# Ledger of designs, part 21: VH-VL binders against q58428r495to569

Target 1, 75 residues: q58428r495to569
Amino acid sequence: SGGKDINYIEVNYEIKKGSLFPPGFVDCNENISYNDEVVLIKDDTFLGIGRALMSGFEMKKAKHGALVNIRNVKS
Below, E stands for the ipSAE of ESMFold2; O stands for the ipSAE of OpenDDE; V2 stands for 0.75 times the mean of E and O plus 0.25 times the DockQ between their complexes.

## First folded at step 10 (VH-VL; framework fv_regdanvimab)

Design s3 (at its last look DockQ between E and O 0.83; V2 from the best seeds 0.71)
Fold by ESMFold2, look of step 10:
Structure s3 (fold): chain C 75 residues (1-75), chain A 124 residues (1-124), chain B 110 residues (1-110)
Amino acid sequence: as target 1 above (75 residues)
Amino acid sequence: QITLKESGPTLVKPTQTLTLTCSFSGFSLTTSGMGVGWIRQPPGKALEWLALIDWDDDKYHTTSLKTRLTISKDTSKNQVVLTMTNMDPVDTATYYCAREYYDFWSGSDAFDIWGQGTTVTVSS
Amino acid sequence: ELVLTQPPSVSAAPGQKVTISCSGSSSNIENNYVSWYQQLPGTAPKLLIYDNNKRPSGIPDRFSGSKSGTSATLGITGLQTGDEADYYCGTWDSYKQAYVFGGGTELTVL
């Protein structure tokens, strides 16, 4: 299906392994669930893979705490 | 000098509603990154975080007590108020308010200044 | 049920060292900053360590913190009788959207 069906998280910076906090977050698939594997992207470019620390719905409004555990970074 | 002080009743009956006020000075809840939280400690037991309200008026509550807790602030009075409904003897504890500093950009988070605490007994 | 697990007690002689562990999960210790709090008998808690390993002004350098994976550790060297206290780890839990404390560790200096 289209891009909206993928567990994507859009970020605004070149990621590193670790934690994604709210300032680096741009948008995501709201249907992501806690502990889902997620794909991190920037400007339509795949950056890496992580694990969701909350639902996608909550990520869009969260102001406190890490959103994603970033596990693998491309290159 | 930053200070926080808890005030309210020291004795309540089961089923009553507890209202506690945190009065603070030396900082403002209009300042980005500032928050005030409530933590309790039953006699001889561990700390239990209850609720938090921040400068942006976002509110957070411990999941197990969310339906019983209300937190609010009056920034003009430098006060935060916690209300807990349906008190029970197991809620007997010392109740603390504490300043939370949160750095949005880094995610740094800590309760850096604590009040002296107020002991609340719930007696049947 | 505790979210963060600490040993209930530790002890050592004056001048020695101890460590206090704090075990959690990916949604808390692993991905959020850990703090440690000291509670001397009959007093309110005091911030001892923040940002996993940083000391506030006035905290001596014999107190240290570290984190690896889902576990955090408080280290205390050169133990003094004045260090007898309860010690709590604390951190934000992203899933719960709430702050969590460990169960506390009673330090005895013999």
Scores: ipSAE 0.773, ipTM 0.929, lowest interface PAE 0.7, mean pLDDT 93
Fold by OpenDDE, look of step 10:
Structure s3 (fold): chain C 75 residues (1-75), chain A 124 residues (1-124), chain B 110 residues (1-110)
Amino acid sequence: as target 1 above (75 residues)
Amino acid sequence: QITLKESGPTLVKPTQTLTLTCSFSGFSLTTSGMGVGWIRQPPGKALEWLALIDWDDDKYHTTSLKTRLTISKDTSKNQVVLTMTNMDPVDTATYYCAREYYDFWSGSDAFDIWGQGTTVTVSS
Amino acid sequence: ELVLTQPPSVSAAPGQKVTISCSGSSSNIENNYVSWYQQLPGTAPKLLIYDNNKRPSGIPDRFSGSKSGTSATLGITGLQTGDEADYYCGTWDSYKQAYVFGGGTELTVL
């Protein structure tokens, strides 16, 4: 599936530039590290690029605070 | 009307465990977005966040004291309890509990209502 | 261990304006909402500003908040003697999964 071979983050909404919070988070590559560039995807569709604010492992259990700083959204 | 009130011992000996209770009214920790945090302030010093427990029973602790802190809630009693082990004179402070209002969608987050605080002195 | 940096003190005469800065990083101030707290002498902290620039009910519009990048600023206009207090910024740190406060700023009204 698209994006799963890289630092992907699966989201459940159409992202905007800003921050990704836990309600919009679905899944991610656990190999993501803090400050990594990440690809945001929804239903195997590329949505944008961001910077991880924590590891992928931490994202999966995070309930508060921003997970990703979204830098670029596909137009 | 929302209120919080701290209770517990005001004098603790070194190495003993401190147990503080936050009793609150006007809101419920079963409500999404609600949390209760503990913040302390040594005399003449800055506020220091200690721990937080939210409606989903998720718990957060300051890293420096994580091994010494335990936070729990009793929703039926509208109480949150903080325990801190191995107390030391440096832990002498006013301890506050406060309600956290967290909007899990927007990320909005603040301690909007505070208790009056309880002064805890650690001394032999 | 302080994550947010504030000036230790500021001062001004009644009627003047003051600003208090709060410096952090991308994991806290840049991507999370900043709150400000007022602590009058001998009292518990009070929420003054939330969501970077919003005032709770009862807070006069003399108090304002703003955020840019990794820094936040509290503004106080029409300074009154009753504004003499300690002011703290605070926000969530996404990396630490913890709430963090600044070191506090003592405001003196001359």
Scores: ipSAE 0.579, ipTM 0.906, lowest interface PAE 0.8, mean pLDDT 94
ESMFold2 (binder alone), look of step 10: mean pLDDT 91; pTM 0.940

Design s4 (at its last look DockQ between E and O 0.08; V2 from the best seeds 0.00; counts 0 for: pae O 8.3 > 2, placed apart)
Fold by ESMFold2, look of step 10:
Structure s4 (fold): chain C 75 residues (1-75), chain A 124 residues (1-124), chain B 110 residues (1-110)
Amino acid sequence: as target 1 above (75 residues)
Amino acid sequence: QITLKESGPTLVKPTQTLTLTCSFSGFSLTTSGMGVGWIRQPPGKALEWLALIDWDDDKYHTTSLKTRLTISKDTSKNQVVLTMTNMDPVDTATYYCAREYYDFWSGSDAFDIWGQGTTVTVSS
Amino acid sequence: ELVLTQPPSVSAAPGQKVTISCSGSSSNIYNNYVSWYQQLPGTAPKLLIYDNNKRPSGIPDRFSGSKSGTSATLGITGLQTGDEADYYCGTWDSYKRAYVFGGGTELTVL
């Protein structure tokens, strides 16, 4: 199956290693759990991978603090 | 000049509910990025963050005390109120309120202005 | 049991340099901004460093901050007896959805 069945996080900008904060967040698979590996996407293209710092359900509501530790960015 | 001041009882009996008020001036909790938090410090011990309420009325509480803490605000009076139920002698501490300055876009976060603190003793 | 670990005490002579460490994790220090607070005896804490390494207005440049991985460091040069205080690191913890302070470090200037 495709990216929608995976631990995806949709962002609105070109990412770099570091932290994803709420303003860059668009949507995600709400079933993501803390410390899960996640794939970062923008406009249906893969940008890189990271680790979740909270559940996907909490990410959709969060206004405070980093959401994802971005580990690798597609070259 | 930004100021915060804590007020409330200085002596509380075990099992009673403590209500503390933070009165502030020089900023408004209607301004994006502004919050007020509560921090306590038992005599001779470390700072312990308790709770925070922000400009968007989002509330955060330390996990260990979440069922005992309530935080609220009255933006027209520039006040934030903390209540803590079922007080115990181990809750004896100096209680501070402090302004949180949070930049939503960068994630910058700090408690930049503190009240003088109020000492609360819980005695049987 | 503390989320952020600091040495309980440090000491040095006037004019010397000290560093105070603060060890945490990916959900706090690594991915969020670190602040440092100074608490002089009998007083409220005061913000000393924010955004890992920035000084508020009025804080002299002999106070500095840095961050590497899950660890943050406060540096103080040109130690003065007026620097005797407790120092706390602090940061947001994304998993706990809460702010956390280190256990504090008591600085003694001999």
Scores: ipSAE 0.656, ipTM 0.911, lowest interface PAE 1.2, mean pLDDT 92
Fold by OpenDDE, look of step 10:
Structure s4 (fold): chain C 75 residues (1-75), chain A 124 residues (1-124), chain B 110 residues (1-110)
Amino acid sequence: as target 1 above (75 residues)
Amino acid sequence: QITLKESGPTLVKPTQTLTLTCSFSGFSLTTSGMGVGWIRQPPGKALEWLALIDWDDDKYHTTSLKTRLTISKDTSKNQVVLTMTNMDPVDTATYYCAREYYDFWSGSDAFDIWGQGTTVTVSS
Amino acid sequence: ELVLTQPPSVSAAPGQKVTISCSGSSSNIYNNYVSWYQQLPGTAPKLLIYDNNKRPSGIPDRFSGSKSGTSATLGITGLQTGDEADYYCGTWDSYKRAYVFGGGTELTVL
């Protein structure tokens, strides 16, 4: 289950360093809090880590604005 | 008091473009959390969400009609305009505009105020 | 794609209680707030319930909403003839970035 057991964020694209926006957001752990370290995954594949810019609950409902600051991307 | 009212042609020929205007009062699309959406309802059928435009000028469209839909706002006039190209008889419906309220804290949204709707018939 | 499924119709006698279900096809509904709309015959829809269980001002407490898992429920107690209407659930689909309505439920008061 990997990152899904922690603060996971599922995305629909191959991420790069920078920011995650709603168009690339699929799902997340609702228990994520602001400033939490998060793991970004796609199709159960680890893609990188970032810092949450809002709660997971808010991410799932956000229409625009950066959701996560993507800090590290798996190479 | 918040009001919305739809206006535009009630009869459109196939292949023509439908342009509907939503005129509203009692709120502003410069206010964070405010949006205006379009919903249609064919006779005897369910509600169908079409598009939404919010205070930040972000636009959302139903995927099935995205290539045919354009939504825009004129904040100074308190108007939102929906255009739908290549109209077909299957697009015959009552078209509603409604205010969408988005709560930043909860992330919740709903269409809390609706216009009376305007019936659009597509026919030769 | 999120699909909200409602029963096509429900019916009950005046004074009775009815429930209308709204089932989501994906996990999106689990974490998103559900709204309910009442559409009286020949009229525009009216917001009945928002945020799963909150009533806008003017909505009587006979109307209630709840959500558990991927299903939402509208409850109507003390059914009145004036409650005869179509009822729709709706929610934001965070994946599609679109609002989605259920198929609607026709409530008949016997």
Scores: ipSAE 0.015, ipTM 0.743, lowest interface PAE 8.3, mean pLDDT 91
ESMFold2 (binder alone), look of step 10: mean pLDDT 92; pTM 0.943

Design s5 (at its last look DockQ between E and O 0.75; V2 from the best seeds 0.77)
Fold by OpenDDE, look of step 10:
Structure s5 (fold): chain C 75 residues (1-75), chain A 124 residues (1-124), chain B 110 residues (1-110)
Amino acid sequence: as target 1 above (75 residues)
Amino acid sequence: QITLKESGPTLVKPTQTLTLTCSFSGFSLTTSGMGVGWIRQPPGKALEWLALIDWDDDKYHTTSLKTRLTISKDTSKNQVVLTMTNMDPVDTATYYCAREYYDFWSGSDAFDIWGQGTTVTVSS
Amino acid sequence: ELVLTQPPSVSAAPGQKVTISCSGSTSNIENNYVSWYQQLPGTAPKLLIYDNNKRPSGIPDRFSGSKSGTSATLGITGLQTGDEADYYCGTWDSYKRAYVFGGGTELTVL
């Protein structure tokens, strides 16, 4: 998918503006850094844009706390 | 009924290692969402979070004291142990253990049950 | 060093209302659930508010919580002498991967 070539985060739900927590997290680009702009996708569909609250590497193992600030959701 | 209780020495000499044990009942650290944290409070000062260990044996430490802190659990005994090396008089405080309830679905996170605390004095 | 900022003290007469603010940042308050703790003199802290605005069993509805942006607020109505205590906000910080407390607010009932 096109999103896999950028700072993508794959989620398993229909997102809304707010926070992404680990249960909604599926996968991401490990190269994401703290404070990076990220693209939220589900089943190769663009859902929105957010700001990373930690690195992609940390997201994959995180259990506590929000992973992404979801700033914009596709209408 | 959920309870936590801190135990360990109440007097420690400078440079020595403090070992505190949190004994709890009413819940298990094998249960998803359960954690036990340590929080201290110097006399007349604010609460300071120190460390957390959860059901998956993930450990978190405050950055300023990370090199001095070790947290571990013994699930079979319902105990969590905190060790703090190179104690200094500035580490004099009441030390609390508390249950962290984490809802992994919502991201909810709070210390909902606290021990009574144990006062640790660091002095020569 | 202090991650969450609270006013050091607030005061009001019995029956009045007070608010205690808690200021943080994107990595903590804005994106994570905020809790409030009450610490009566000489006692261990007690969970007062969790999930920004929920009360544990036994906490009267005189206590309320709210959050907006990078700030949280504790509200106390019908102030009672027994409410005199220290109050702390707390939340998870995603960047630090740590729980953080505010500096605490001393509430005096006049």
Scores: ipSAE 0.806, ipTM 0.942, lowest interface PAE 0.5, mean pLDDT 95
Fold by ESMFold2, look of step 10:
Structure s5 (fold): chain C 75 residues (1-75), chain A 124 residues (1-124), chain B 110 residues (1-110)
Amino acid sequence: as target 1 above (75 residues)
Amino acid sequence: QITLKESGPTLVKPTQTLTLTCSFSGFSLTTSGMGVGWIRQPPGKALEWLALIDWDDDKYHTTSLKTRLTISKDTSKNQVVLTMTNMDPVDTATYYCAREYYDFWSGSDAFDIWGQGTTVTVSS
Amino acid sequence: ELVLTQPPSVSAAPGQKVTISCSGSTSNIENNYVSWYQQLPGTAPKLLIYDNNKRPSGIPDRFSGSKSGTSATLGITGLQTGDEADYYCGTWDSYKRAYVFGGGTELTVL
């Protein structure tokens, strides 16, 4: 729960720079706001950094359009 | 052959509610990835997207008109219905329905087949 | 003011090349797929380019699309008088949860 106090987005795949679309999304901090910097994780492992394209509340319901602009991926 | 056709009144008085029906053939709105949207174009002006309903019954509306727009579908009749309340002369336009093809997995999104449009004049 | 900005008009002679730009933002052009639509005089719009740079069946390869950052470009080579039309870019905007069109570009072939 403590780790979930940050702007995290949980994904189900190994990410690349570009866009996160709904099929890759698992869960997130619902308090994320548009344009916030977010941390992308999988299995509690840091994968990279992005910018939110909508609120975390909307991400959890979205079926259409990109959710996150993925800017940096762990090398 | 995939076709869409708009129907409804061509003349509406200010404050009245406009109801437009999109009747389509050659595809079903029960098929994953299919949607129908409404786009209007005032005379000599740009296209304006209004609303969309998809196979999953998700509905989207342009924010500025959301309180005036309602979109619904009847998949058994291959129809989508748009209502717009409190019509004003500024709403005079050609109204199009168009098929949206959306691929959930890739995020691909386009309006690939359009109806011929129906011109609606709002005048007292 | 407009979500997607296009030049109001462009012109060129038959056989020449033109480009039409479409400027948007991170929530639309940068992260979502861009389409281009052709509207010939007196007709409904027609899909010309989808997925940034793909042509539907029946669209000649004189029409091309590209995207860089928050900007997209339609290219038309070998210009013909039959290409006189209005051209619109369009894409999903993730923040607005809505599809958006550019303001349109009137192409004149002189």
Scores: ipSAE 0.789, ipTM 0.930, lowest interface PAE 0.6, mean pLDDT 93
ESMFold2 (binder alone), look of step 10: mean pLDDT 92; pTM 0.946
ESMFold2, look of step 13: ipSAE 0.767; ipTM 0.924
ESMFold2 (binder alone), look of step 13: mean pLDDT 92; pTM 0.946
OpenDDE, look of step 13: ipSAE 0.785; ipTM 0.938

## First folded at step 11 (VH-VL; framework fv_regdanvimab)

Design ko1 (at its last look DockQ between E and O 0.06; V2 from the best seeds 0.00; counts 0 for: pae O 9.3 > 2, placed apart)
Fold by ESMFold2, look of step 11:
Structure ko1 (fold): chain C 75 residues (1-75), chain A 124 residues (1-124), chain B 110 residues (1-110)
Amino acid sequence: as target 1 above (75 residues)
Amino acid sequence: QITLKESGPTLVKPTQTLTLTCSFSGFSLTTSGMGVGWIRQPPGKALEWLALIDWDDDKYHTTSLKTRLTISKDTSKNQVVLTMTNMDPVDTATYYCAREYSDSWSGSDAFDIWGQGTTVTVSS
Amino acid sequence: ELVLTQPPSVSAAPGQKVTISCSGSSSNIESNYVSWYQQLPGTAPKLLIYDNNKRPSGIPDRFSGSKSGTSATLGITGLQTGDEADYYCGTWDSSKRAYVFGGGTELTVL
């Protein structure tokens, strides 16, 4: 409930296949763990799904390295 | 055209502090995703990454030299400065600065433009 | 002692092909994108491959990159004497929060 219990990652761009890097990251559920499935959202809109490459806590602080391996992009 | 150039002393004595300046043009270190790093190469040896400073003033240092390295920037002058304390003859190397750029989906963390390097000899 | 391991040397005749390996770990090669650098004699390194398998403008497609698990590979086909250089892999290591280079591979074209 409230978004904080969902494995969400908020981004600032229309995602593509590949990986999410820090410049595209806005916020996430910090309780995400390495290798969790995550949902990618922008402006409250579902964009796709991916696999976490680090914890949500680490993502919020990272400036380098891939954060998420994006597996599926909507449409 | 994007260029970077290293400057500083070419000869230092053991125990002295080395200060190197990277002066660059053709890009701004205020642009999101931009960074400037320092890499050294002892004569005939492999590249060794030393430090990196980002547009957001985040700083990273190789673990083995972290207590000896300081990195800073002056974005109004398009300069990045590396300071390395307690120089030793094993620190004799060519020192490079290089640009890296990370995008939202193409975060290569790759050094795409390099300076020509400056050779620093540590000798009494 | 190096985080990324490369063979120290490789050689082949002009026109042939070579591959150069780069072995790392889950915190670097597996999780992050790999780059390759060419250093011609007496020059600064230059970016040859980024994002595992992409070429900057001006790099011909006879240079290629690939990655599987904790290992990356640089491929060079149609070897020319001008390809004699040292080649380095590099990537971010997320656990060390640092960039790492391989030990380098000296390519000789005989």
Scores: ipSAE 0.376, ipTM 0.860, lowest interface PAE 2.8, mean pLDDT 91
Fold by OpenDDE, look of step 11:
Order: structure tokens, then sequence, then C-alpha cells
Structure ko1 (fold): chain C 75 residues (1-75), chain A 124 residues (1-124), chain B 110 residues (1-110)
């Protein structure tokens, strides 16, 4: 899908500022690199923006630790 | 030496809850990268992954049985428990517990040590 | 949902080479590590290959693994009668956060 054209991270919950952890992670663009700006989405809905704390590749494998620093949440 | 052993009832009636215990030695679920998973195999059929619990107490379940499965650990006893509700004859299988090793460097996962398995028959 | 497809059966004579394929239904398998398991008749599975091509201690070099694209392959050279078993590939599905096994392949030594 067209989602691979952006640094997207799909989540399964309503996010807040702070950190995204694996339980809330669903999928992402593997092209995401450390420190990239990422877009958080749920059900194709924009939720906010964050900073990647690892690559998208690593996020998909991660079972612990913060994946993203969530900096901006859509009000 | 690392060992795992499954224990629990070998005969369950339909609609009853199955409780299986995996007792292990030679490693600890407090160690980063360690996990214990459950895999079952119906007679003459393929392996089916059921659930996994890791050192960080994260739990993973197969989607098709998620509502029926509960996995927990007792680190002090080196035990992992799997419960499966509303058992049906179709759930008749050999149930294995196995150590899952997650390489934090590569992110790889594999079940490197297996229990001998316990056969569970669901019948009225 | 990731599905791993294996041939239901393969066969060869002793001393020959066989290959068992494991094809992923999703492109995400390209970034995943595949493991292979050997299950001798009436026994629990044993880890044979991990990380696509690595052998655990005690596994002879007759067993090899490779992965290219969305397909993984198990190779067995110098086939022995004792190699007659079921072989399963497996991998972590990052999208579903679930482990997935293939359907298994029955290897018969002729």
Amino acid sequence: as target 1 above (75 residues)
Amino acid sequence: QITLKESGPTLVKPTQTLTLTCSFSGFSLTTSGMGVGWIRQPPGKALEWLALIDWDDDKYHTTSLKTRLTISKDTSKNQVVLTMTNMDPVDTATYYCAREYSDSWSGSDAFDIWGQGTTVTVSS
Amino acid sequence: ELVLTQPPSVSAAPGQKVTISCSGSSSNIESNYVSWYQQLPGTAPKLLIYDNNKRPSGIPDRFSGSKSGTSATLGITGLQTGDEADYYCGTWDSSKRAYVFGGGTELTVL
C-alpha cells in the first residue's frame, strides 16, 4: 500500500505523549531509521508524530523497550 | 543442561479447562532473551504455535485461540503455565513446551530446546 | 497473516542431496529469520537450523539453510536413513507478533 511511502507506524491504541512500546505496536515501514520522524496511525487515522528510537526493521522484532518517543499527539 | 517437561491431565472432557505446566531447569526467565512457548501437534498433523511468554513478562498468543488461552510464569519455581478453556475434541494433540531464544542483536527467534511433550485427549 | 508453504513430501536415495523449500506468503519474510526443525518419528522436534543458515551445536554440516527473497531452503547432503523425518520451517511474524510454522515436509529415504 501507499503507506510504505512514509515513515508510518501503525498502533493499536490511542496514543499519548511519551513512549510507544511493543504491546502497542502493530506494523511500520522497515525503511524507518534511528531518529527519523515517524507518523503514528491507527486504522488509517493520523494520531501523532514521534521520533524513532530504532530502525523499522528492529521495531518489528522488538519485544521490549521503547520504540518511539511520541512528541506530538493530535488533539 | 537445559530441560523442559510438560505436566497436566492427559484426559479432558469437552468444555472443561486444560491446565498445563512447563517445568524447566538450566535457565531462568529472568534472563534477557529467554522465553517459553507452547506448541501443539494433533495426531498426524503439523506443528501449531500457541503462545509465548518471555523474560519481560510479555505474552503472545495465536490469534485463533487468543480468547481461550492464558499463559503465565512463576520465575521462582521455573514454571510456565498454559490454560486453555472450552476444550473440544479438535484440541486433542501432543502439547510441547519449548525454550525460545531471542537474539537481541539480530532479533532472531527460535525454539532451541523442547520438552518431550504430553498427549492430551479431549473426549466425553 | 504470514503463511509458510512447504512441499508435503520429498524423497531421495541414501547418499543423495535433497532440498526442502519454505515459501512465505508475505514479503515481510525477507527481513525475518527462518528456523528449521527436525522431528523424528515419535519424538519431539529438534532445532536444526536457525537464523536462516546457522547450525546449533551437534548438528552436522550435512544440514544447511539458505534464504533468498521470500523463500527459505533446507539442504541435506549425504542423505542417511536416519534423516527420515518430518521437517518444519518456522519464523516470527512481526505483523501479527506470532510464531508461524510451515505445514511440514515428510522426508523419505528410498
Scores: ipSAE 0.011, ipTM 0.727, lowest interface PAE 9.3, mean pLDDT 91
ESMFold2 (binder alone), look of step 11: mean pLDDT 92; pTM 0.945

Design u1 (at its last look DockQ between E and O 0.79; V2 from the best seeds 0.80)
Fold by ESMFold2, look of step 11:
Structure u1 (fold): chain C 75 residues (1-75), chain A 124 residues (1-124), chain B 110 residues (1-110)
Amino acid sequence: as target 1 above (75 residues)
Amino acid sequence: QITLKESGPTLVKPTQTLTLTCSFSGFSLTTSGMGVGWIRQPPGKALEWLALIDWDDDKYHTTSLKTRLTISKDTSKNQVVLTMTNMDPVDTATYYCAREYYDFWSGSEAFDIWGQGTTVTVSS
Amino acid sequence: ELVLTQPPSVSAAPGQKVTISCSGSSSNIENNYVSWYQQLPGTAPKLLIYDNNKRPSGIPDRFSGSKSGTSATLGITGLQTGDEADYYCGTWDSYKRAYVFGGGTELTVL
């Protein structure tokens, strides 16, 4: 389901497997923890899944380094 | 031509505060993507990254020394200053400053130009 | 323990090839760009490889880098006695919000 209780990460581009860096990041659930599985979304559309490389609180402030390991992308 | 040079005391007593200055030329810390980091190397041991300050005035510190380290810059003088409090004999090392190049859009990063290093001994 | 693990030493004869490994994690090697640094005896480190596999100007093509998963590798072919040095991998660690170096590898050319 939606809302703030899901480990979501909102991005601004069509993702590929690899790394999400700060320029592609829009917003996320601040309660995400390191190594949590996360869902990546754009315009309310599910794009894929990944693993968090830092907390959601830190993602919102990060300007340096990868935020998410994008593991699977919806085809 | 890009150069960096470390300066400061070569001998410090235990509990004192170490202040090191990195003076650089050939680039500016007002330029996007530029940063200066500090790395130390105890005699015969590995490199240890300490801290970094970038063009955007974001600061990063190694976790184990975070409470002892302060990093700052003076962009008008092309200088970066590292301060480390409560020095101990285990902090005896060669201290290097190095330019970090970081491309925000790609995440590309490296320490591409290094100073010659300055050796700091901590002893009574 | 070190965040990035390298063998303490490697050796080979002149003209041969060696590889130096660097093992890390998803928060560093896997998802951030890896660099390699050469430190000749008594000198400051020098950037040897950046962006996993790219050479700065002046670095000969017998030095190469690669990365797979959480591991990176420096390759050196045509070994020369002038290659005797310590070699360090380095990368950003997203979890620690810090740069990290490996423990270093001493290369001896026999």
Scores: ipSAE 0.737, ipTM 0.920, lowest interface PAE 0.8, mean pLDDT 93
Fold by OpenDDE, look of step 11:
Structure u1 (fold): chain C 75 residues (1-75), chain A 124 residues (1-124), chain B 110 residues (1-110)
Amino acid sequence: as target 1 above (75 residues)
Amino acid sequence: QITLKESGPTLVKPTQTLTLTCSFSGFSLTTSGMGVGWIRQPPGKALEWLALIDWDDDKYHTTSLKTRLTISKDTSKNQVVLTMTNMDPVDTATYYCAREYYDFWSGSEAFDIWGQGTTVTVSS
Amino acid sequence: ELVLTQPPSVSAAPGQKVTISCSGSSSNIENNYVSWYQQLPGTAPKLLIYDNNKRPSGIPDRFSGSKSGTSATLGITGLQTGDEADYYCGTWDSYKRAYVFGGGTELTVL
């Protein structure tokens, strides 16, 4: 897939435009920074593109608030 | 019936430490999605969020007061305690504790139940 | 500095409609659910709207919420004298990892 070679975020659901919250979060690249473009993936399948609302380190610890703004979803 | 009630001193001298206790019933901080936050309001001023503690013992503080604030919970007593060091007259306010509910399905958060508040005056 | 901006005051006659705006940013309102709180004089705040547009049990449908972009709006139709209060918007800020309130809006019923 190649998604894990860039700023990837692994999710556990079929995404839609909007926000990714902690319940839908599985894992990510810790090198993600605030405002970075990120690739959303599920089971190594590309799902869409978003913008990080915090660092990857913070995402892994976050229990509250949106993690990513999901801008584009693959049809 | 869910209730929260603030308790502690109503008069504090400058430089002293304020300790407030939130006693609640009708819910447990061992339940996922539950949290308790502290919000204060100076006389005639806006609400100001101070701190939050959730079911997983994660703690959040407003940045401007982070070095002065400590929040903790005692689940066995259904209590949350807020401490604020080096009190100043500018910290005079009504202090509220409120339940924060987090919806795991939507990611929604809100303070849905509030205590009546306790007025704290800082004066020499 | 306030993270969420509200008009300091609004007013209208009984039976009229009013709207209260809440302006934020991408780190808070745009991506997080907005709540609204009503604070009657001399009382603790009460949750009025959650999840941008949902009403808790007991809140009449005269109250409505909406969100678009980095702004949220509270609508009150059929204004009553008992609606005279302060109204606050609030939401989580993902960047600050903190909850934030607006500056509040004083609603006067003429």
Scores: ipSAE 0.861, ipTM 0.950, lowest interface PAE 0.5, mean pLDDT 95
ESMFold2 (binder alone), look of step 11: mean pLDDT 91; pTM 0.944

